VHH binders against o26223. Designs and how they scored, part 211

Target 1, 191 residues: o26223
Amino acid sequence: MKLLWTSQHIKVTVHIDGKVSKMDVLEAIKTRRSIRKYQDREVPEELIDKILDAAMCGPSAVDERPWHFIVVRNREMLEKIPEVHPYGAMVKDAPVAIIVCCDSSLEKIPGFWVQDCSIASQNILLAAHSLGLGAVWTGVYPLEDRVEGIRRLFSIPEHVIPFSVIPLGYPAENPGTRDLFDPDRIHLEKW
Short names: E, the ipSAE of ESMFold2; O, the ipSAE of OpenDDE; V2, 0.75 times the mean of E and O plus 0.25 times the DockQ between their complexes.

## First folded at step 11 (VHH)

Design D39 (framework vhh_7nfr_2)
Fold by ESMFold2-Fast, scan of step 11:
Structure D39 (fold): chain B 191 residues (1-191), chain A 124 residues (1-124)
Amino acid sequence: as target 1 above (191 residues)
Amino acid sequence: QVQLQESGGGLVQPGGSLRLSCAASGFTFSYYWMSWVRQAPGEGREWVSSISYSGGWTYYADSVKGRFTIARDNVKNTLYLLMDSLKSDDTAVYYCAKHKYTAFPETQDAFDIWGQGTQVTVSS
């Protein structure tokens, strides 16, 4: 992939990889990348259902499972997200987005809903990747202006907190693999 | 006021190193992808490098891969470009730029805030 501006225009070359069939868990974790460019292809409802099932399978504090999800396919609504989310521009180019929310009425232990919703968000990213889709986590909580902007845009009630916006689709970019293993971050027996 | 202010440019010999800084003010720096873009004398603007809002994602032009490192400090609201093994072809005005909406800038219009630029000259 190259990005060159030689005449105030960028030449971008994007190669779409065929996904590895029958990806195991470690392979999925190691090869998942944030995807911000999507094909003009509809994502079947069946795949969204599988992704949301995976999202709800995450562990939660005291099994509180505080998550709720908004599935956004409406183009007009997707196009409004950048108005309230400064880094949400790629969302308008995605065929679908999932908004991960916390229903505070389901919370059994204060504050752990953040970890619960983080786990659900990561499961969405991994499940999407395993199904041949690409996705990216765009942050909402704890940025007050983004939380309130998303709340207003999607009529989210006061007891529900929008946590993340995750656009997804068939990938139109291939960022490749990263070597992220750093043994200097591993301490045996003591710091 | 919304501003980007570059510093760290200058005259350096081939094979030398420079560190460019870009001080951001008037917007929430940690929310945005940032880029370095350069313009050599008599040429159009060339994208050099981009960094994600968190610093976890970086991308480089082929001409600078392995020699330049983009970094950011979200506490200090500062963007950096660490330039190693400088070549005469790296001579240019270097601009700091804030992304509007996308991780990958596809045109000059991808940026909404530009710095004034800092001159880098690589010569003996």
Scores: ipSAE 0.000, ipTM 0.125, lowest interface PAE 15.0, mean pLDDT 83

Design D4 (framework vhh_7nfr_2; at its last look DockQ between E and O 0.02; V2 from the best seeds 0.00; counts 0 for: pae E 18.3 > 2, placed apart)
Fold by ESMFold2-Fast, scan of step 11:
Structure D4 (fold): chain B 191 residues (1-191), chain A 124 residues (1-124)
Amino acid sequence: as target 1 above (191 residues)
Amino acid sequence: QVQLQESGGGLVQPGGSLRLSCAASGFTFSEKWMSWVRQAPGEGREWVSSISYSGGWTYYADSVKGRFTIARDNVKNTLYLLMDSLKSDDTAVYYCAKHKYSAFPETQDAFDIWGQGTQVTVSS
């Protein structure tokens, strides 16, 4: 895969269902959908590495970059996630999941770690989509039962907060695109 | 400003009950994990119990499990420890402590704010 940058967009070579294509940034943003059904196919380590590289390239408040990531491929562990996350049923069927975490000892400005980890999570979703994969953000923080369930399951230390669980794989569903533009939410000059 | 103030300690006979309270002020109590920690005469500090910010998760030391109940009231900004079937070994100063992190405490360093303590004496 080859990445090219221009003033308007970046071009990424994408492998989709055995085919290679290029997707610009706006197309990736507009066509990304939550994917909850995955093919029984391995996701290469090289693609996970590229996704995590993209996750770490997000802006961060006062450059604190508090994110840490757990990559889960172990089937037994993936099957246990729905036990502590009631809306995470699809995770057990994914070939891999990424747990986005905040190391609170790296936080320089109180509360902004949530925004930092949200940016990292969205970058994972967009990068996965651009690479021909499907993914979905399943929320962990700020629901304390999910936070502590995930913490116990993956032996996450007390100063680290699990933020999101993102299962990903080659998509086994193809939802259509959505038109979400709502001009009533745009106010000119004043409310 | 930021304060934890314990109350409810005292002298009680073995088998008796006490309810400890901890009034919190100066921070957003409803967003913080809280713990009770005790220190018996001549001994180090011993963790007793922890409660998550919503009260959905509670943890107890083996020595008090089944006898003590930790609870919180996020409207009143108050932490409680309901102590039942008290034993002489429960004699200690009981401290209310605020967690640095929204997580179970692995060490004493997990706490950043401590109350002044309340004495519990279990004796005939």
Scores: ipSAE 0.000, ipTM 0.230, lowest interface PAE 13.9, mean pLDDT 85
Fold by OpenDDE, look of step 12:
Structure D4 (fold): chain B 191 residues (1-191), chain A 124 residues (1-124)
Amino acid sequence: as target 1 above (191 residues)
Amino acid sequence: QVQLQESGGGLVQPGGSLRLSCAASGFTFSEKWMSWVRQAPGEGREWVSSISYSGGWTYYADSVKGRFTIARDNVKNTLYLLMDSLKSDDTAVYYCAKHKYSAFPETQDAFDIWGQGTQVTVSS
C-alpha cells in the first residue's frame, strides 16, 4: 500500500508585525528553514531566554546535560566569527549568536555528548522558529580547525568543546517550505 | 593526495622583488588558513606570514612587515607571497604550510601539511 502522502502546503505565514503565532510542534518542525539573512532588529532578551530554556529541555544520555551556551551580542565578536568559521558568513549580519558547547567534565558516558548537543541545537532552531525568528545551524564539531578557531576566539577552556554556532534574528528572507519526506528511506520490518 | 607545491623562488638582488606561489591540492583550500614559513641556512624555521581562509585576516612577522604581502586565490587554490624590498637576510627556503586550526599559528605544530619549499636567494 503506497501511502499517498498529499503534500499539504503548510503556508508559513511569517507575521511581520511581531505577533508570534503559536505553532504546534509538527508545524514548527515541518516549516523550519535555515535563515541566513536577518533584519536590522534586535532580538529581545526574553526570546533568547525562551530559546535557551528550550535548548535545555532535550534529553541527554543518563541525564548528563553536558551543554553550555555562549550568547554573543557583541558586534566585534560577531564579526570575528566568520574568520574562524568558513561557513559562518551570516553570523556577522545577525544581532545575536548562540554557541553551543559541551563540558566534557559533565559527561557520564563518553561520546553521547554529540547527540546531546545536537538535540540542544535543534531545539534552539525550533524554538527560534516558533518565536518568529530565523536561525541556522553552522557546524563546528567535529572539524578541528573550526573547533580550535572558535575555542581560541572565545577563550574556551580545553575541556569544553564548541559544537555549533547558531546565529539568530528576525528573518529577512523566506525560503519557503520543503517536502523532505522520502518513502524510499522507510523500511518495513527489514531492510 | 594532499599536496602543497611552492614556486617562484630564485636569485634576486637586494631591493628586488619576488612573487611566490603555492599550489594546493587534495583538500578544500578555501576552508583552511595558510602560512608561509622560511628556513635560512643553519637556522631554524621562522614563521613569516599567515592568512585566514577568506583573506580577511593577515599576520606578518616583524622582520617582513611592510615588505611582504600574503594573499590567496581560493578559486585557483593558490597561496601567494609578494616580497618587496628584499634583503640578504631574506635568503631562505620558503615553505607553504596548511593550518590545522583556524587560528594564528603559535607553534610549528599548528601545521599539518607542508610543501617542499622554494629557494629564495638575495645576493648582490
Scores: ipSAE 0.811, ipTM 0.909, lowest interface PAE 0.6, mean pLDDT 92
Fold by ESMFold2, look of step 12:
Structure D4 (fold): chain B 191 residues (1-191), chain A 124 residues (1-124)
Amino acid sequence: as target 1 above (191 residues)
Amino acid sequence: QVQLQESGGGLVQPGGSLRLSCAASGFTFSEKWMSWVRQAPGEGREWVSSISYSGGWTYYADSVKGRFTIARDNVKNTLYLLMDSLKSDDTAVYYCAKHKYSAFPETQDAFDIWGQGTQVTVSS
């Protein structure tokens, strides 16, 4: 006689549990670390929604908001990303990745989309951390081979530029905190 | 030494076509925005078209939109302007210009290096 578990007996998801970390913004900024090892645990859709909401709260040049996001959960697609992104090996081990893109048709002032998408990418990292997740920013733009590889893999049109790939999940490592403040980097009034 | 060298100008009848080329040397061409700027006889310089460093974004003055195409070859370090449906109003010296910054050129101060120019004459 064997005991079999069915999907009807699956435990309540984190969405119904409702518990989300409340972290001070300065604490989040100071304690966020690049996380490249993830638990074998799904990230609830509700948390991804909160992260993307935060991503879109960033400022942008003349409020152009050029960003678009591709949420990737498909295992086969996650496993293909390292083939076109040499520093993206950890992506295959993540339960989900977010690709931050620029839609150039939304650009109102040329060239500032890089700052815009950088702000969105950093907001993703901070929001994920505040929710108990780990993430890392893997660079795509401005490396043409990576841009072309990701564009091809996800059928991204020519006028849309993939900027970054951000794998995320519940952390399976703890790199600890850092003390990075360097007063010599601060210049008053002039260089 | 930083240098921009235009070629491909000449005399063309109205409705004709020309392709301008600009050979770049002495800087990393693939990292810089580039523009075409023209100057008609007795007039100031007029911005014509700009292209981002990858070629992903192109911009055109209203007077040339739909008729001119800017392009670049980052392997050959060459900027192009394909000019179709030419009009007498297009008669000018055409300059290749390097942007100081990756930004839309608001004034001529946006450019730090200029070519010598190539004459385009559309006969009346």
Scores: ipSAE 0.000, ipTM 0.097, lowest interface PAE 18.3, mean pLDDT 85
ESMFold2 (binder alone), look of step 12: mean pLDDT 83; pTM 0.850

Design D40 (framework vhh_7nfr_2)
Fold by ESMFold2-Fast, scan of step 11:
Structure D40 (fold): chain B 191 residues (1-191), chain A 124 residues (1-124)
Amino acid sequence: as target 1 above (191 residues)
Amino acid sequence: QVQLQESGGGLVQPGGSLRLSCAASGFTFSYYWMSWVRQAPGEGREWVSSISYSGGWTYYADSVKGRFTIARDNVKNTLYLLMDSLKSDDTAVYYCAKHKYNAFPETQDAFDIWGQGTQVTVSS
């Protein structure tokens, strides 16, 4: 019999009609800015999945892939983040935040998890930007009080290290462009 | 062990009710959208209902809207389908399925884990 799946009259209300980015990779990298002001508008779960998929596509030392992610949408929990992260005030106003974590039990080469989680964090920022969202990286590791504050707040096990908190949402600000190319930092063949 | 196990099927008369359960193990159930999909004898698979990972969003096929209710218990890692006002057309094997991505399932390829199915027969 034919596939009845394609014949169903399904009405689904999903807000996927955000700004569709047609940026190439270089444009996305050059135009991404830290966004700290968000619209009072929910981010669809599909977009979060696409962002996390991108995060997990980063290169990892000896392919250890130690990253784990906590997705926070609960308003009360978002409002508590500034209590343990003094430069995270904007998180309470975001519709969602992603906490990037390292599961130390997955680490194969000492210390490279920091690079792995940095790559994952940057991919989150770029993917969010490419999907019409704004985000900002707020640092947790290696500041001991922030690490322990976030761990306590989200019941993170002792062998897992919170690395960054990335609030994201539809942007409510539009920062100016930057010209950051500096040829004096490029050395040909020798220093 | 990654698996989905359905239960609660059986024989029921038209107008009757059944509650299906799906026990999930081996993955982070609370993170994924889940669906119920059915297959009637001699027919292809038909999407029935989906629920977001938080339970905040639910979606239903027009054929079951108002009669079926999808629910989940993230503490017990269990998905439910409460079926009221059952019709002979609801006779099918009902499958629990995990979404690959947390989005509405465009096709049956949207799922990466399937249960073994539970038979529901609506007959007088």
Scores: ipSAE 0.008, ipTM 0.262, lowest interface PAE 9.1, mean pLDDT 86

Design D41 (framework vhh_7nfr_2)
Fold by ESMFold2-Fast, scan of step 11:
Structure D41 (fold): chain B 191 residues (1-191), chain A 124 residues (1-124)
Amino acid sequence: as target 1 above (191 residues)
Amino acid sequence: QVQLQESGGGLVQPGGSLRLSCAASGFTFSYYWMSWVRQAPGEGREWVSSISYSGGWTYYADSVKGRFTIARDNVKNTLYLLMDSLKSDDTAVYYCAKHKYAAFPETQDAFDIWGQGTQVTVSS
């Protein structure tokens, strides 16, 4: 059972066999950490479908929604990513990776596609965390050697720009929580 | 208004040098690949050079490789073509072109806006 989205969103029953802890939005935001070590355990396609549904729910400039996604599970392909992305070494050890792409033909306001794809990437990270998975954002755009390397590796057409590569899996590390609140960065009514 | 405006063309003797400029407006210049394309009096457009959005990747036609240098200034929204060791065969109208997509073009159809062109004449 999986979600296949084509011309419209379809309603399907998604079955999760494992225990899922209920996590509210604020808890998900505050406890999400970059995870670079993964268990040798398959991620069900039902969870990937939920993550991609969440990614597409992000806001976009002038509602342009320029994002496209490539889901990579092929071990040989995952092992090639570090060759074109030097800081993507952890990707080869992940059971799956999502490549966030921009279809530039869908761009309605110049330059905002970067923000749109950043929002989609963050939604992937939060959704993965809420489902008991770990993930990390690895940057592709605006590093042109990475953009062209990923484009060539995954046969991405010239009008589509690879933006980020997000490996994900069940976490094999627990970096703990971070205290990131800094009141000195908050200005009331003026700088 | 999306616009490209070339300047710097003129008459130069064989072996001379010229610097072309292209002022861009109406779009986020730093997000797009840019190219120079020329058209000689005999007709047909010939791709000359392309530069990536950051300036880190440059490509040249074999006919100009080693003689021309493409460059950009993303703060000033300006594209440049530095032409050294000019030959009579370099005589053409030179056009600045914006790539339709924020990616390297494979064909001339990948461009969505063109400048008016600037004439370069290499003659004794």
Scores: ipSAE 0.000, ipTM 0.138, lowest interface PAE 17.3, mean pLDDT 82

Design D42 (framework vhh_7nfr_2)
Fold by ESMFold2-Fast, scan of step 11:
Structure D42 (fold): chain B 191 residues (1-191), chain A 124 residues (1-124)
Amino acid sequence: as target 1 above (191 residues)
Amino acid sequence: QVQLQESGGGLVQPGGSLRLSCAASGFTFSYYWMSWVRQAPGEGREWVSSISYSGGWTYYADSVKGRFTIARDNVKNTLYLLMDSLKSDDTAVYYCAKHKYGAFPETQDAFDIWGQGTQVTVSS
């Protein structure tokens, strides 16, 4: 059959049964999903170090690399994050969270720190996935109340801007994969 | 020519086993996700299993999980489905399907190339 699928009576349920350690880059990008439920299991320090190494390997405007990271394992501190971040409820159940920050004193080109910290955040998500962990990006910047709340909670200096909070752990859910490719968003040579 | 050719179907008794093969040609097999999809008489298509480019990730429908194993050989450009503990409900035409680049099986338009199908009949 050469025709596209036209039947409406398709039942699909997906359950992941793969070996994460054999994942290539393109596969990692396409199969990564936001994970908000975690096993009650510690994440080894070695894996966090590998994730942060990957975070710092991203391209950065004029090589400014303004990112700093806070690793939070303290249960009482993780439990306080939802108080200042209303959509971060899952953080309290995670064994660890990484707070991605921008040190504004390292910024060489105005405004590009947002792209830099976005790249670092995405690298954290991909690296976590490649190591058999699950993670989710919860937004902090540019929401002023969340920025100030996180800053106060973690004693972050005024010249440093908290950008994202990323809880991580061994996944306790399997949301399946999605087809997000949209050719209508691709324009050849002109709009 | 871009082509998928299934083989290995047949008649088997309940509790039996079969191995389906799908020979791919005309495209870079190792670049694409591949799936098995089945269709029972008078019913719509049901997704069975998918495998990633490298074989590092596999996904199964709940109805076959623990009984079927999907595998691939990127040197031979061949996709496999190993079917154990077959049930009468597994009776269907089994199709090999190539995913569109970037597509996963949650939508009916995920596949661009289909094989001819191979009949599997489970009966005593």
Scores: ipSAE 0.000, ipTM 0.152, lowest interface PAE 15.0, mean pLDDT 82

Design D43 (framework vhh_7nfr_2)
Fold by ESMFold2-Fast, scan of step 11:
Structure D43 (fold): chain B 191 residues (1-191), chain A 124 residues (1-124)
Amino acid sequence: as target 1 above (191 residues)
Amino acid sequence: QVQLQESGGGLVQPGGSLRLSCAASGFTFSYYWMSWVRQAPGEGREWVSSISYSGGWTYYADSVKGRFTIARDNVKNTLYLLMDSLKSDDTAVYYCAKHKYKAFPETQDAFDIWGQGTQVTVSS
């Protein structure tokens, strides 16, 4: 039987720090893929709010949390993004995009805002995936032309730095998952 | 090319012992979690035990904990199940299974390669 040897009925429970953990989070991390094709379907505000809540839950250096987010739904604005971001062609076809920004006035430790905004960006990707959406991180910082292009397009003040543009929507493609674990990159006790 | 071959099953008396072996070929065995899964006549699949790629972490079903030991030899590309204090309830076909992803013991599609199975019968 075709279903006789599927794994869906086998469960393994992992204990982490004395607590039973589900594999749901690890599964989400392993199965998340960059999605660049989207259905012509609106993403409800409630889902965007959940994604942004997840973005703000990331750890940040000295709890500075310098994140600001621009939610872009206007088609004309989405269509202009590829003009200032050459690898952002898919953004024009997305129903919505999130621009992750750093407000430098909130920075408490120099330079760590890059890590903070990276964490926020990854949380957006994972949260979107967990909610049945697809997304992709398109890089802005540290490429000066892209930073200035996005800044001008969205009237971003000089003390705020656009970090990433993340288009998202219901996926119109379903790429397979990747198996990236490499034990040769793990060194015990010493290099 | 990619293959799992079980051996070591047979007929044994209650309270007896058996050692199952699973020879792996066609993939880098030391990269993957491996499991034993059994199926008794008229029953569904029951997960028995899993071992991490390094052999440092092992997990057991409550029904076999303290009686069975899972082990691996990454030089010989072989998985083992050492079965002590066998009971009639342990009668089943035992399958060696390769986990689909290197680092995780399960996902929605946890196993991608299965052996042919080896019959274990515990009867007096």
Scores: ipSAE 0.007, ipTM 0.376, lowest interface PAE 9.9, mean pLDDT 85

Design D44 (framework vhh_7nfr_2)
Fold by ESMFold2-Fast, scan of step 11:
Structure D44 (fold): chain B 191 residues (1-191), chain A 124 residues (1-124)
Amino acid sequence: as target 1 above (191 residues)
Amino acid sequence: QVQLQESGGGLVQPGGSLRLSCAASGFTFSYYWMSWVRQAPGEGREWVSSISYSGGWTYYADSVKGRFTIARDNVKNTLYLLMDSLKSDDTAVYYCAKHKWSAFPETQDAFDIWGQGTQVTVSS
C-alpha cells in the first residue's frame, strides 16, 4: 500500500491484506454513518447471518424478543420498496435489505416493542459497519401509510408490524464523521 | 481554536531514531482517525501512516513498514510517530493530519485539519 500526494491529489496503490478487524465498540459507535450508495457487489449470506445474530442479542423488555426479520435480495422486490416508502429510493440500488418487524403475539409489555425493535435496528447498523458494510435506517413505524405499504408488499400478517427497512451493502461513499459531544446536555445531580 | 502542533523533528544520522509528537486541541481527539503525511524537498505529499480512534487499527506505507510505529494517547490528546532505522530518503517535513471520515484516507479530501509540520533531516 503506497499513497503518494501530488499537489492536491493522492495516488493510491492498494495491496490486499488478510482481514483482521480490531474495531472496538466505541470506535464503531462514533464512526458509523448512514450509507446510501452501494457498490455493485453481492453481500455473502454469512455476513447477513452475523448481522442478524447481533440484532437478536439486544436487550428487550422482560426478554420478550418480539423481533422478526425479512431478508430481501430479490431485485424485483427491492425495486418496489420506493413505491411504498418515499425516502427509500436508495433501497433499489442496494444488494440486500433487512426489514425489522415486531410480532405482537410475543409482546409481554404493551408498547415496549418499539424500543426493542429500535435496539435491533441499531445493532444491525453497528454490526454492518464493523464488518465493512454500510447501511441506513429508513423509518416505517409509526407512519401508517408506510406500515401498510410494506405489510402488503411482503405479505406481512396483521399481528406483525414492520418497523424499519435497512438497505445494506459495500459502501460507495465515505461521509465525514461528526463531533457531536455537547457538554451543555449533561446535568450533574439535578436539571 | 482547532489546532494540530507537531514537535520532535531534527537532524539525525542514517540508522538513527526520532520520536515525533502532535498535540491536538479544539476538537474531540479520541473521535477521529489521525495520520502522518510527509513532503520531501521538491516532491508531493506522501502518506506515511494512519491510526484509528482507539489505536486498534494501524496502517503503514510500504516505504516505512517495519521501521515506523504510529501511536496515540487519547488522555493527552497526542499522536506519535516512532521512527527507527532512518534513511536519507526519510528526509521531509512531517505533517499531522485529522481525518474527517474514518478508515483509510484514499483521497486528500479525507483530511480537514493539518498541522504546520516538523522538519526531519537524515544526513551525515
Scores: ipSAE 0.000, ipTM 0.141, lowest interface PAE 14.5, mean pLDDT 83

Design D45 (framework vhh_7nfr_2)
Fold by ESMFold2-Fast, scan of step 11:
Structure D45 (fold): chain B 191 residues (1-191), chain A 124 residues (1-124)
Amino acid sequence: as target 1 above (191 residues)
Amino acid sequence: QVQLQESGGGLVQPGGSLRLSCAASGFTFSYYWMSWVRQAPGEGREWVSSISYSGGWTYYADSVKGRFTIARDNVKNTLYLLMDSLKSDDTAVYYCAKHKFSAFPETQDAFDIWGQGTQVTVSS
């Protein structure tokens, strides 16, 4: 694959191996940070499609894949999210948000949809980071007031449960990397 | 203050080698992708190479693949370009550039800080 950039000052031709750019998975995991400040710049639909493709690649209990996603770009709708989610103030300033939902009709084993949707949410965060975007997971489930508020705001059916709201965009902040390795949390053979 | 300062340029014969350095100050160097961009006399700027914030990923323009190596030292806040098998077509001013984000540059707007440049001349 060839990538050609056009700029008044730069002439570029680059070969990228494979169908998608390779990413160092460990680098992505270790350097991903919650991003809550975004540039006033739209995120291309192609990047959202790649992120959602990655979200759906997560493992799920008995392959139930109960996730559905709502992509929100409407400014008026984004501005209403903080009214039903007190810790979601940054969502109104994001160019786009993804709402991760569970369709309970797809659930094969009771309760495992929470793990399934957590995996999908984390994949969204990692995929966004790998593509040069910033994102943050804002919790909805299991807080019933937030679940009800988000359901009403986005006309979500009774059998579908909103799990998380993930605003994303081009970062307007750059928090440092973290060193979180703690050997005291690792127990050999027994507690 | 925020700045990038290149060094290591000079006159070299065809087939020779040079090592360019770029000293970064005034920002957290290890957070950002870095690139080398060159400009030949009378021509526009040409992207040469990019390196991720950790050094785990590198990309090269077709014209320099197999001859140039980009590297970084995050402890010393220094970016390098190791140039082997130099050709007359490599004659240019070489600029160190900081990416705005941990992303592959699409346009010149991807860079927010530029060095002053260092001249590389390949001639016998």
Scores: ipSAE 0.000, ipTM 0.174, lowest interface PAE 12.8, mean pLDDT 83

Design D46 (framework vhh_7nfr_2)
Fold by ESMFold2-Fast, scan of step 11:
Structure D46 (fold): chain B 191 residues (1-191), chain A 124 residues (1-124)
Amino acid sequence: as target 1 above (191 residues)
Amino acid sequence: QVQLQESGGGLVQPGGSLRLSCAASGFTFSYYWMSWVRQAPGEGREWVSSISYSGGWTYYADSVKGRFTIARDNVKNTLYLLMDSLKSDDTAVYYCAKHKRSAFPETQDAFDIWGQGTQVTVSS
C-alpha cells in the first residue's frame, strides 16, 4: 500500500518579514498591554491558528473545554460590532477579531465556563503579544444587551454564550510597561 | 452548493506555461486559505502551493519555487496557479482545495472541500 499523501518531500518557505521576538513567559506576562490602535496590515491566518491553539491549552473546570471561537475578518461585520458593543469602537479598525464563546452543552460543572473562557481570553492576549501583535479584551458577558447583540449579529445559537470580543492586529501604539507589583496585597501565613 | 471547479489544464511542451483557475461557490471564499494539490500518475497527492485568505502570504513546495505563482481574486471568488518553466515531472491532475484552517498542509486532512481536478500534461 502507498500513502495517498506524499508530504515527506514537501519543504515550505514561510515568507514572514522578520520573526517574532524571543520572549520568556514572565516577560510576556509583565509587558503585555491592551492595544486599541492597529496598523493597516494583514494578520496571517497562521498566527491566528497559533493564538487559538494557545487559547485551547488553558485549564478548564473538570476538563470541560467549553470554548468555541468565531474569527471575524469581514470588514462589514467588524464595522457592525460597535453598534451592539459601545466600548468596542476599536474593533472596526482592527484587521481581525476573535469572539470567545461558551457552548453550554459542553459544560460539566455549572458556572465555571466563565473562568474557562476568561483563561482562554487571557491566553489569546498573551499569545498575540508573544507573536508581535496587540489585542484587547472587550467584555460581552455578563452584560445582557451585549450578549444578545453579538448573538444576533453572528447568528450564535441560544445554547452558546458570547463571552468576549478580542480585536487584534499589529500594534500602532506603544503604551509602555506598567509598574503593577504591590507588596501590600501579599499576606504571609495569614491575613 | 459548496463547490470548487478547476479549468485551464492541457498539454504543453517542456519550458512552456499554463494558467490554472479554480472557481469557488457556496462559501465565503475570502475567509479561507486555499491550496493547489497535484497527483501524478501512480503516486499519492502532493501539496504544491497555498495562499492566505487575503493573498498577502504564499507558500510553495520546493519543487515549484520560482516557477509557479499562486494568486487569488476575492471579488471573482477565483484561485489561480500560474505555471512557468514547466517540466515533465509537473505532469499531474491539479486539484483546488479549501483549508479547514490555515495550518500547513502536511496531510490532505487539512482540507474539507476539493475540486474535481484538471489534467496538466508536459510532453514533447
Scores: ipSAE 0.000, ipTM 0.170, lowest interface PAE 13.9, mean pLDDT 83

